# Designs tried in a protein design chat: VHH binders against q9p7j3. Part 254

Target 1, 174 residues: q9p7j3
Amino acid sequence: MILPLFPETQVHVFVYENVSNCAAIHEQLISQNPIYDYAFLDAATILYKKQVYSAIIRALEDRRDEQMKTKTIHSEVILSLSPKTEISSAFRQFSMTKKSKNIVVVKIDSKLTEEEEFERLDKLVEGNRVEFSDEELQKLIDFKVLKKNYKLDPSTLENPLASILSSIALRGYS
Key: E = the ipSAE of ESMFold2; O = the ipSAE of OpenDDE; V2 = 0.75 times the mean of E and O plus 0.25 times the DockQ between their complexes.

## First folded at step 20 (VHH)

Design ja11 (framework vhh_6qgx_2; at its last look DockQ between E and O 0.93; V2 from the best seeds 0.88)
Fold by OpenDDE, look of step 20:
Structure ja11 (fold): chain B 174 residues (1-174), chain A 124 residues (1-124)
Amino acid sequence: as target 1 above (174 residues)
Amino acid sequence: QVQLVESGGGLVQAGGSLRLSCAASGRTFKGYAMGWFRRAPGKEREFVATISWRASATFYTDSVKGRFTISRDHAKNTVSLQMNSLRPEDTAVYYCAATPGYAIYNTADEYDYWGQGTRVTVSA
């Protein structure tokens, strides 16, 4: 997929449910295995497609403006999901953990087609691919976690989209 | 009482220039992307341009690339559209719009807030 705001960058997003090897993937990420050059997100923290795309755009803006706070574009995507500026907090909030069961995987700067990238990623993830859609994400979300991550209150809970998206954009600028 | 108010429209000859401005009131629109749409006579509303909250990223419809420039002033809470080398086909009512976060799909339904529009007429 090409985002209009960044036409020079190809992005792919995949969703996996019932992943059995998150712990193994996590170990590879800790060891900084280059084969795992993706952003691995806990699907329990993701409610909307626009949430993910907004984080991607935020990260790409950071890179464009030479203001990345993290080492890699993929880690910046994880940071960009958070309304907080603290990197460690963002990773705790949104990154896949050893205990995760459902994940969202983001690839930035892909030179492959979606199908080709999927084939590559499918060798790394032991789970079932599902559609990247609001409908599917809604099945995987933990609302308690969502509320905590974005400090949603009763006034925003009925329609949290605007609050989530604006908080992503405002991180460090409020 | 959130409001977007466009200004700067008018009559101009082909090849001329106009600068549209949109002022936001009632809320700050912090963390919102801003954009411009237009509706030509007898046509549906179409996307023109968008700018991110931090004004780092912009996107234009193909027909206006190189001629139009979208900009944002956070201090004044405004978004502007500089239109150069105007063509008769640019004749339309131009609308300012806002969407939370970032403009991803550039569709009208993505934007939550709209101005009432300002008319731009380009004569041959």
Scores: ipSAE 0.909, ipTM 0.947, lowest interface PAE 0.5, mean pLDDT 96
Fold by ESMFold2, look of step 20:
Structure ja11 (fold): chain B 174 residues (1-174), chain A 124 residues (1-124)
Amino acid sequence: as target 1 above (174 residues)
Amino acid sequence: QVQLVESGGGLVQAGGSLRLSCAASGRTFKGYAMGWFRRAPGKEREFVATISWRASATFYTDSVKGRFTISRDHAKNTVSLQMNSLRPEDTAVYYCAATPGYAIYNTADEYDYWGQGTRVTVSA
């Protein structure tokens, strides 16, 4: 996929359910194995496609503006999901953990087609790929986690998407 | 009540310039992207340009790239469209719009808030 705001940057997003090897993946991420250079998100924290795309765009905007806070564009996506500026909190809240069951995986700066990138990723993730869609994400979300991560209140319950998306764009600037 | 109000439309000769403005009231649109759409006679509304909340990321439809410049002024709570080198095919009603976060797909249904439009006519 090409996002119009960043037309020279190829991005791909994959969703896996019933992942059996998150602990192994997590160890590879800690060791900074370059084969695992993706953003691995816990799907329990992601309700909308736009949530992921907005975090990607925020990370790319920060990279263009030389305002990144983390070492890689993929770690910047994880930070960009958070309404808060603290890096460790963002990773605790949104990143895949050893105990995760379902994940969203983001690749930025891909030189490959979606299916070529999938072929690489599928060798790393032991789980079942599902469509990156609001319908599938809704099946994997934990609404208690979503409410807590974004501090959703009664005034935002009818339209939580707007509150979530605006906080991603606004983080650190209000 | 939240409102977006466009101004600055009118009649201009081909090759000329025009500056549209959009004033927001009822909220400041913190963390919202802003955009311009247009509807030519007999056509559907089409995307023209978008600007991120920080004003550092912009995107333009190909037919206006290099001729139009979108900008925003947070102090005045306004967004503007500077339109240079105007062509007859730029004739349309121009609409200001707002969407939370970033504009991703550049489609009208992404945008939650809309102005009433301002007419631009570019004569040969």
Scores: ipSAE 0.809, ipTM 0.907, lowest interface PAE 0.8, mean pLDDT 92
ESMFold2 (binder alone), look of step 20: mean pLDDT 85; pTM 0.867

Design ja12 (framework vhh_6qgx_2; at its last read DockQ between E and O 0.96; V2 from the best seeds 0.90)
Fold by ESMFold2, last read:
Structure ja12 (fold): chain B 174 residues (1-174), chain A 124 residues (1-124)
Amino acid sequence: as target 1 above (174 residues)
Amino acid sequence: QVQLVESGGGLVQAGGSLRLSCAASGRTFKGYAMGWFRRAPGKEREFVATISWRGSATFYTDSVKGRFTISRDHAKNTVSLQMNSLRPEDTAVYYCAATPGYAIYSTADEYDYWGQGTRVTVSA
């Protein structure tokens, strides 16, 4: 996919359900294995496609403006999902863990088609690929986790999308 | 009560310039991207330009690239469109709009808030 704001950057997003090997993937991420150079997100934290795309755009904007806070663009996407500036909290709240069951996987700066990137990723993830869509994401979300991560109260729960998206853009300016 | 009010439209000769302004009230639109759209007579509304909350990420439709510049001023709570090298084909009603976060697809469906529009006429 090409995002209009960053037309030179190809991105791909994949969703897997019923993943059996998150612990093995996590071990490879800790070891900094370059084959696993993706952002691995816990799908329990993601309700909207726009949530993921906004975090990608925020990370790309920060990279272009020389304002990244983490070492890689993929780690920056994880931070960018957070409404707050604390890096370790963002990773704790949004990253795939050893116990995750469903994941969202982001590749930025891909030189591959979506199908080619999927073939590579599918060798790493033992799970069922589903469509990256709001319909599929809402089946995987944990609303208690979403509410906690974005501190949604009764007033923000009337329009959670707008609250979440503006928080991603505002991180560090609130 | 939130409002977006465009101004700065008018009649100009081809090759001329105009600066459109959009004033926001009732909300500061913190964390919102802003955009400009236009509707020519007998045509659908089309995307012109968008700008991120921070003001550093912008995107323009191909037909205006290099001629139009979108900018925003948080102190004045305004967004502007500087239109240079105007052509008769730029004749339209211009609308400003706002969407939370980023304008991901640069389409009208993304935008939640709209102004009433300001008319621009470019004579040959």
Scores: ipSAE 0.835, ipTM 0.917, lowest interface PAE 0.7, mean pLDDT 92
Fold by OpenDDE, fold request of step 21:
Structure ja12 (fold): chain B 174 residues (1-174), chain A 124 residues (1-124)
Amino acid sequence: as target 1 above (174 residues)
Amino acid sequence: QVQLVESGGGLVQAGGSLRLSCAASGRTFKGYAMGWFRRAPGKEREFVATISWRGSATFYTDSVKGRFTISRDHAKNTVSLQMNSLRPEDTAVYYCAATPGYAIYSTADEYDYWGQGTRVTVSA
């Protein structure tokens, strides 16, 4: 996919459920295996497609402005999901853990088609691919975690999408 | 009451320039991307331009690239559209709009808030 705001950058997003090897993937990430050059997110923390794309755009904007806070664009995506500036907090809140069951995987700067990228990623992830849609994401979300991550209250829960997306954009500015 | 109010429209000759402005009131649009849309006579509303909250990311429809410039002033809570080299086909009612976060697809349905519009007429 090409985002209009960043037409020079191709991005792909994949969703996996019932992943059995998150622990193994996590170890590869810790060891900084270049084959695992993706952003691995815990699907329990993601409710909307726009949430993911907003984080991607935020990360790309940071890169464009030479204001990245993390080392890689994929880590910046993880940070960009968070309303907080603390990197460690963002990773604790949104990144895939060894105990994760369902994950969202983001690829930035892909030179492959979506299908080609999927074929590559499918060799790394042992789970079932599902559609990247709000419908599928809402089946995987932990609302308790979501509410905590974005400090949603009864007023913001009336329009959680707006609250989440604005928080992503405002990180470090409010 | 949340309100977006456009201004700056009017009659201009082809090749001329106009600067549209949109002022937000009733709420802050912090963390919101702003955009401009337009509806020409007998046509559907179409996307013109969008700008991120930070102001560093912009996107334009192809027909206005190189001629229109979107900008925003955080201090004044305004977004502007500088329109140069205007053409008769630019004649339309121009609407200001706001969307939380970023304009991902640059489609009208992404935008939660809309102005009433300002009319721009470009004569041949």
Scores: ipSAE 0.917, ipTM 0.950, lowest interface PAE 0.4, mean pLDDT 96
ESMFold2, look of step 20: ipSAE 0.832; ipTM 0.914
ESMFold2 (binder alone), look of step 20: mean pLDDT 85; pTM 0.869
OpenDDE, look of step 20: ipSAE 0.891; ipTM 0.938
ESMFold2, fold request of step 21: ipSAE 0.834, 0.823, 0.827; ipTM 0.915, 0.914, 0.913
ESMFold2 (binder alone), fold request of step 21: mean pLDDT 85, 85, 85; pTM 0.868, 0.870, 0.868
OpenDDE, fold request of step 21: ipSAE 0.916, 0.915; ipTM 0.950, 0.949
ESMFold2, last read: ipSAE 0.819, 0.823; ipTM 0.910, 0.911
ESMFold2 (binder alone), last read: mean pLDDT 85, 85, 85; pTM 0.873, 0.871, 0.872
OpenDDE, last read: ipSAE 0.915, 0.915, 0.916; ipTM 0.950, 0.950, 0.949

Design ja13 (framework vhh_6qgx_2; at its last look DockQ between E and O 0.86; V2 from the best seeds 0.79)
Fold by ESMFold2, look of step 20:
Structure ja13 (fold): chain B 174 residues (1-174), chain A 124 residues (1-124)
Amino acid sequence: as target 1 above (174 residues)
Amino acid sequence: QVQLVESGGGLVQAGGSLRLSCAASGRTFKGYAMGWFRRAPGKEREFVATISWRGSATFYTDSVKGRFTISRDHAKNTVSLQMNSLRPEDTAVYYCAATPGYAIYTTADEYDYWGQGTRVTVSA
């Protein structure tokens, strides 16, 4: 997929449910293995496609403006999901952990088609691919986690999407 | 009450320039991208341009690239569209719009807030 705001950058997003090897993937990520150069997100934190795309666009905007805070564009996506600037908190709140069961995986700057990238990723992830869609994400979200991560008040918000999306764009500028 | 109000439309000869402005009142649209759409007589609204909240990421429909420039001023709570080298095909009502976060797909259904429009007429 190519996002209009960044027309020279190819992006792929995959969703896996029932992942059995998150602990092994997590070990590779903390050791900074370049074969695992993706953003691995805990699907319990992701409710909307637009949430992921907005974090991707924020990371790409920061890269273009030379304002990245993390080592890779993929780690910058993880930071960009957060409404706050503190890197350790963003990773704790949004990254896949060794206990995760369902994940969202992002590849930026891909030189492969979606299916070619999937074939590579599928060698790394032991789980079942599902569609990247609001319908599938809704089945995997933990609303308590979402509310905590974005400080949502469901008694006063009729549409949390606007609050979530605006906080991604505002991080560090409010 | 929240309102988006466009201004700066008018009649201009082909090859001329106009600057459209969009002022927001009732809120500051923190963390919102802004965009311009247009509707020619008898046609659907079409995307023209969008700008990120920070003002650094922009996208333009192909027919206006190099001729139109979108910008925003947070202190004035405004978005502007500088329209140069105007053509009769640019004749339309121009609408300002706001969407939370970023304009991902550049489609009208992404935008939650709309102005009433300002008319631009480009004579041959």
Scores: ipSAE 0.821, ipTM 0.911, lowest interface PAE 0.7, mean pLDDT 91
Fold by OpenDDE, look of step 20:
Structure ja13 (fold): chain B 174 residues (1-174), chain A 124 residues (1-124)
Amino acid sequence: as target 1 above (174 residues)
Amino acid sequence: QVQLVESGGGLVQAGGSLRLSCAASGRTFKGYAMGWFRRAPGKEREFVATISWRGSATFYTDSVKGRFTISRDHAKNTVSLQMNSLRPEDTAVYYCAATPGYAIYTTADEYDYWGQGTRVTVSA
C-alpha cells in the first residue's frame, strides 16, 4: 500500500488472530533479530485502521523531519500510537507482549508485494491472518485497554475515532 | 459553534496567482489535518490538497502539482493555498476542510468540517 503523503514508501499491514507464538516473537524482538523488522502491535489496543495509518504517517513525518525519538521506523510507529511521550509507556500500551493472542503487524519500506511480504511474515507468525479492517479489529479490541490508553470518557466512547486520532497527533504538543 | 471561513478568492487572468486562506473559529483544530477541495461549475467537488497536522507532509491532486502550495499556521489556526500559474480549468468554488488526525484522505467524506467556500475565477 502507498500512502498519499508518502508515495515513495510502501507500507503493509497484517492482522493475525489466535497467534500461538507471541512469546517466541517477543524474544526475537528483544534480541533485535533483523528478520523481525516489523512493528508488532497488540490488536487489543487497535480499534481502527485510521489509528494505525495515523501512527504510520506520524512516524514517517518524524523520520522525514529527522525527529524520530526511537531507533527504528517501526518502533517510531509504536510510539506514534501513544498520546504519551515516554517510549516505555508507548511500548507497554501498544506493543505486542508475550501474552498477546492477536496482533497487528506493520511493515514500512517494504520492497516486496503484499503477498510476498505475507509469505515472509507467515513464516514468523503462527496464527490466522484476517482482513485488516475496522470490522475485524473491532472483534479483537479490548475496550478497557483502549479507554485507558487514550483516556476516553463516556462522551467519546460511542465514537472514539476523533479522540484517538487527535491524541495521536497531539503527542508532545501543548 | 465551529466555523471554517475561506477568503482570498476573486477574478484573475490565466497565468496569475491567488492566495486563499482559511481561518478556523469557534474551536481550535489542534490535531486536525486540513485540506482544500474545489467544485467547478457543473462538476462534483474534488480534492485539491491536504496538509498534515504538523504541517510537514502535503499531498496534491495531479493537476495542481507544481502550481499550488498548501501551508498552515498553527499560531493563527489557519491553512492557506497559494495558487500560481492559474488556468481557466482552476475556476471553482474552493472549500476548506478539516479532519481529525493526519492527512491521509483525498475523499470529501473523510473530512468532518467544511467552510462556506470562496469563488475563484480564472479568465482565459
Scores: ipSAE 0.712, ipTM 0.862, lowest interface PAE 0.9, mean pLDDT 94
ESMFold2 (binder alone), look of step 20: mean pLDDT 85; pTM 0.868

Design ja14 (framework vhh_6qgx_2; at its last look DockQ between E and O 0.81; V2 from the best seeds 0.80)
Fold by ESMFold2, look of step 20:
Structure ja14 (fold): chain B 174 residues (1-174), chain A 124 residues (1-124)
Amino acid sequence: as target 1 above (174 residues)
Amino acid sequence: QVQLVESGGGLVQAGGSLRLSCAASGRTFKGYAMGWFRRAPGKEREFVATISWRGSATFYTDSVKGRFTISRDHAKNTVSLQMNSLRPEDTAVYYCAATPGYAIYNQADEYDYWGQGTRVTVSA
């Protein structure tokens, strides 16, 4: 997929449910294995496609503006999901962990078609691919985690999507 | 009450320029992207341009690239559309709109808040 705001950048997003090898993937990420160069997110934290796309766009905007806080674009996507600037909190709250069961996987700057990227990723992830859609994400979300991560209270409950999306854009005012 | 108010429309000859402005009142749109759409007579609203809240990410429909420039001014709480090299086919009512976060798909249903529109007429 090419996002209109960043037309030179190819992005792919995949969703897997019932992943049995998150611990092994996590070890490869810690080891900085380059074939695992993706953002691996815990699907329990993601309710909307727009949440992921907005974090991707925010990371790309920060890269363009030389305001990235992390070392890679994929780690920047993880930070960009957070309403706050603290890096370790963002990773703790949004990254896949060894205990995760469902994941969202983001590839930025892909040189491959979606099909080709999927074939590569499918060798790494032991789980069931589902569509990247609001319908599928809604099945995997943990609403208690979502409310905690974005501090959704009575003033934001009427339109939680707007609150979530605006906080992604606002972190580190331009 | 929240509203977006467009201004700067009018009649101009082909090749001329206009600058549209959109002022927000009743709230600031912190963390909202802004956009311009237009509706020609007998047609649906179509996307023209969008700008991120920070102002660093922009996108334009193909027919206006290089001729139109979207910008925003946080101090004045305004979004502007500078329209140069105008053509008769740019004739439309132009609408300002706001969506939380980023405009992703450039479609009208992404936008939660809309102005009432300002008419631009470009004569041959």
Scores: ipSAE 0.791, ipTM 0.897, lowest interface PAE 0.8, mean pLDDT 91
Fold by OpenDDE, look of step 20:
Structure ja14 (fold): chain B 174 residues (1-174), chain A 124 residues (1-124)
Amino acid sequence: as target 1 above (174 residues)
Amino acid sequence: QVQLVESGGGLVQAGGSLRLSCAASGRTFKGYAMGWFRRAPGKEREFVATISWRGSATFYTDSVKGRFTISRDHAKNTVSLQMNSLRPEDTAVYYCAATPGYAIYNQADEYDYWGQGTRVTVSA
């Protein structure tokens, strides 16, 4: 898809549940295998589509402004999910781990159609693709983790979207 | 008691310019994207422009590209819309809007806060 704020950049987001090979994927990421040039997120930390897109936009804005804190746009997406400026913290908070079962996969600067990109990614991920929707994400979320990551309190738990999105935008600027 | 207040509207001849301003009060809108919408007589409200919190990312509807410029001043907690080369079809009530984070879609329902609007009339 194309985000209005960055019409020159095509992005794709995929959601997989019951992924059996997260450990193997994680090893490939550690080894910096170029065919794994995606942002792999733990779905347990993602509640809204807008959360993911906001992180993508933040990362793209950072890139445009030459203010990226990480080496790659995909790692910047991971960082951008976090309200914290520490890269290591952001990765611990949001990145796929060896123990992850459900993941959100983001591709930036794709030159392929969504279907083509899916075919490529499907060779890497052993799991079931589900719709990228708030409904599906809600089934995969760990609210304990979400609350911790964004320091949500009872006043924000009924509608955490605004708090999450603001936190993403304010990282390093509050 | 959050408030967005638009100003700068008026009557202008075709080819003229106006600068709209929106002042936020009651809260700082830190971490919020700001945008402009407009409603022409007998038409529905439509998207005009949006700007990110940081202010480096902007998006415009096609009909205003190259003519309108959206900007924001964090110190003053304001967003502005510079409108150049105005056309009669730009005649509308212009509304300021705010949404947490980033504008993902150019849809009115994405924005949580709205001003009362300022009228812009462009004569032929």
Scores: ipSAE 0.805, ipTM 0.901, lowest interface PAE 0.6, mean pLDDT 94
ESMFold2 (binder alone), look of step 20: mean pLDDT 85; pTM 0.867

Design ja15 (framework vhh_6qgx_2; at its last look DockQ between E and O 0.93; V2 from the best seeds 0.88)
Fold by OpenDDE, look of step 20:
Structure ja15 (fold): chain B 174 residues (1-174), chain A 124 residues (1-124)
Amino acid sequence: as target 1 above (174 residues)
Amino acid sequence: QVQLVESGGGLVQAGGSLRLSCAASGRTFKGYSMGWFRRAPGKEREFVATISWRGSATFYTDSVKGRFTISRDHAKNTVSLQMNSLRPEDTAVYYCAATPGYAIYNTADEYDYWGQGTRVTVSA
């Protein structure tokens, strides 16, 4: 997929449910295995497609402006999901953990088609691919976690989209 | 009472320039992307340009690339559209719009807030 704001950058997003090897993937990420050059997100923290795309755009904007706070574009995507500036907090809030069961996987700067990238990623993830859609994400979300991550209150809970998206954009600028 | 108010429209000859401005009131629109749309006579509303909250990310429809420039002033809570080398086909009512976060799809339904529009007429 090409985002209009960054037409020179191809991105792919995949959703997996019932992933059995998150612990193994996590170990590879810790060891900084280059084969795992993706952003692995806990699907329990993701409610909207726009949430993910907004984080991607934020990260790309940071890179463009030479203001990345993390080492890699993929880690910046994880940071960009958070309304907080602390990297460790963002990773605790949004990144895949050893205990995760459902994940969202983001690839930035892909030179492959979606199908080709999927084939590559499918060798790494032992789970079932589902559609990247709001409908599917809603099945995987933990609302308690969502409320905590974005400090949603009763006034925003009925329609949290605007609050989530604006908080992503405002991180470090509010 | 949230309001977006456009200004700067008018009559101009082909090849001329106009600068549209949109002032936001009633809310700060912090963390919102701002954009411009236009509706030509007998046509549907179409996307023109968008700019991120930070202001470093912009996107334009192909027909205006190189001629139009979108910018924003956070201090004044405004967004502007500099239109150069105007063409008769640019004749339209121009609308200011706001969307939370980033403009991803650049469709009209993505934007939550709209101005009443300012008319731009480009004569041959």
Scores: ipSAE 0.912, ipTM 0.949, lowest interface PAE 0.5, mean pLDDT 96
Fold by ESMFold2, look of step 20:
Structure ja15 (fold): chain B 174 residues (1-174), chain A 124 residues (1-124)
Amino acid sequence: as target 1 above (174 residues)
Amino acid sequence: QVQLVESGGGLVQAGGSLRLSCAASGRTFKGYSMGWFRRAPGKEREFVATISWRGSATFYTDSVKGRFTISRDHAKNTVSLQMNSLRPEDTAVYYCAATPGYAIYNTADEYDYWGQGTRVTVSA
């Protein structure tokens, strides 16, 4: 996938359900194994495709403008999902953990086709790939977590997508 | 009452310039990207340009790259489209639009708010 705002950057997003080895993946991420250079997100925090794409675009805009706050573009995607600037909170709220069951995986600056990147990723993740779609994400979301992460109250629950997307773009710039 | 109001359209000869402006009222578009679309006679509305909330990320349809410049002014709550080296093929009604967050696909359906349009005619 090429996002028009960043036409030189190839991005792939994958969704896995029923992942049995999140603890092993988590260990590899902590050890900074370069084979695992992806953003691994807990799918319980992701309701919309646009949520993920907006975080990717925000991370890319920050990289281009030399405003990144984390060490890698993939960690910057995790931060960019958050409406707040606190890095440690963003990782606690959105990153895959050892106890995660369903995940969203993002690759930025890919030199591979989607299927080639999938073949590499599929060797790392023990789970079932599903379509990256609002329909599949809806099945995996935890609405209590979503409401808490974005502080969605009754006034914002009518159109949570617009509230979430504007928060991602606004983080640190008001 | 939320409105986007375009201005600056008119008749211009080929090779000339126009500057379109879009003023927002009744709402601040905090955290929204802005865009310009156009509709030529007998054709569907097509994407022209978009600008991120911060004003630093922009994208243009191929036919206007290098000739058109989108910009925004948060203090005035406006977005502008500077159109240089105009061609007869640029003749259209131009619409300002707003979408929350970032413009991802550059399609009209991702924009929630629309202006009434301003006519640009490029002749001879």
Scores: ipSAE 0.816, ipTM 0.907, lowest interface PAE 0.7, mean pLDDT 92
ESMFold2 (binder alone), look of step 20: mean pLDDT 84; pTM 0.862

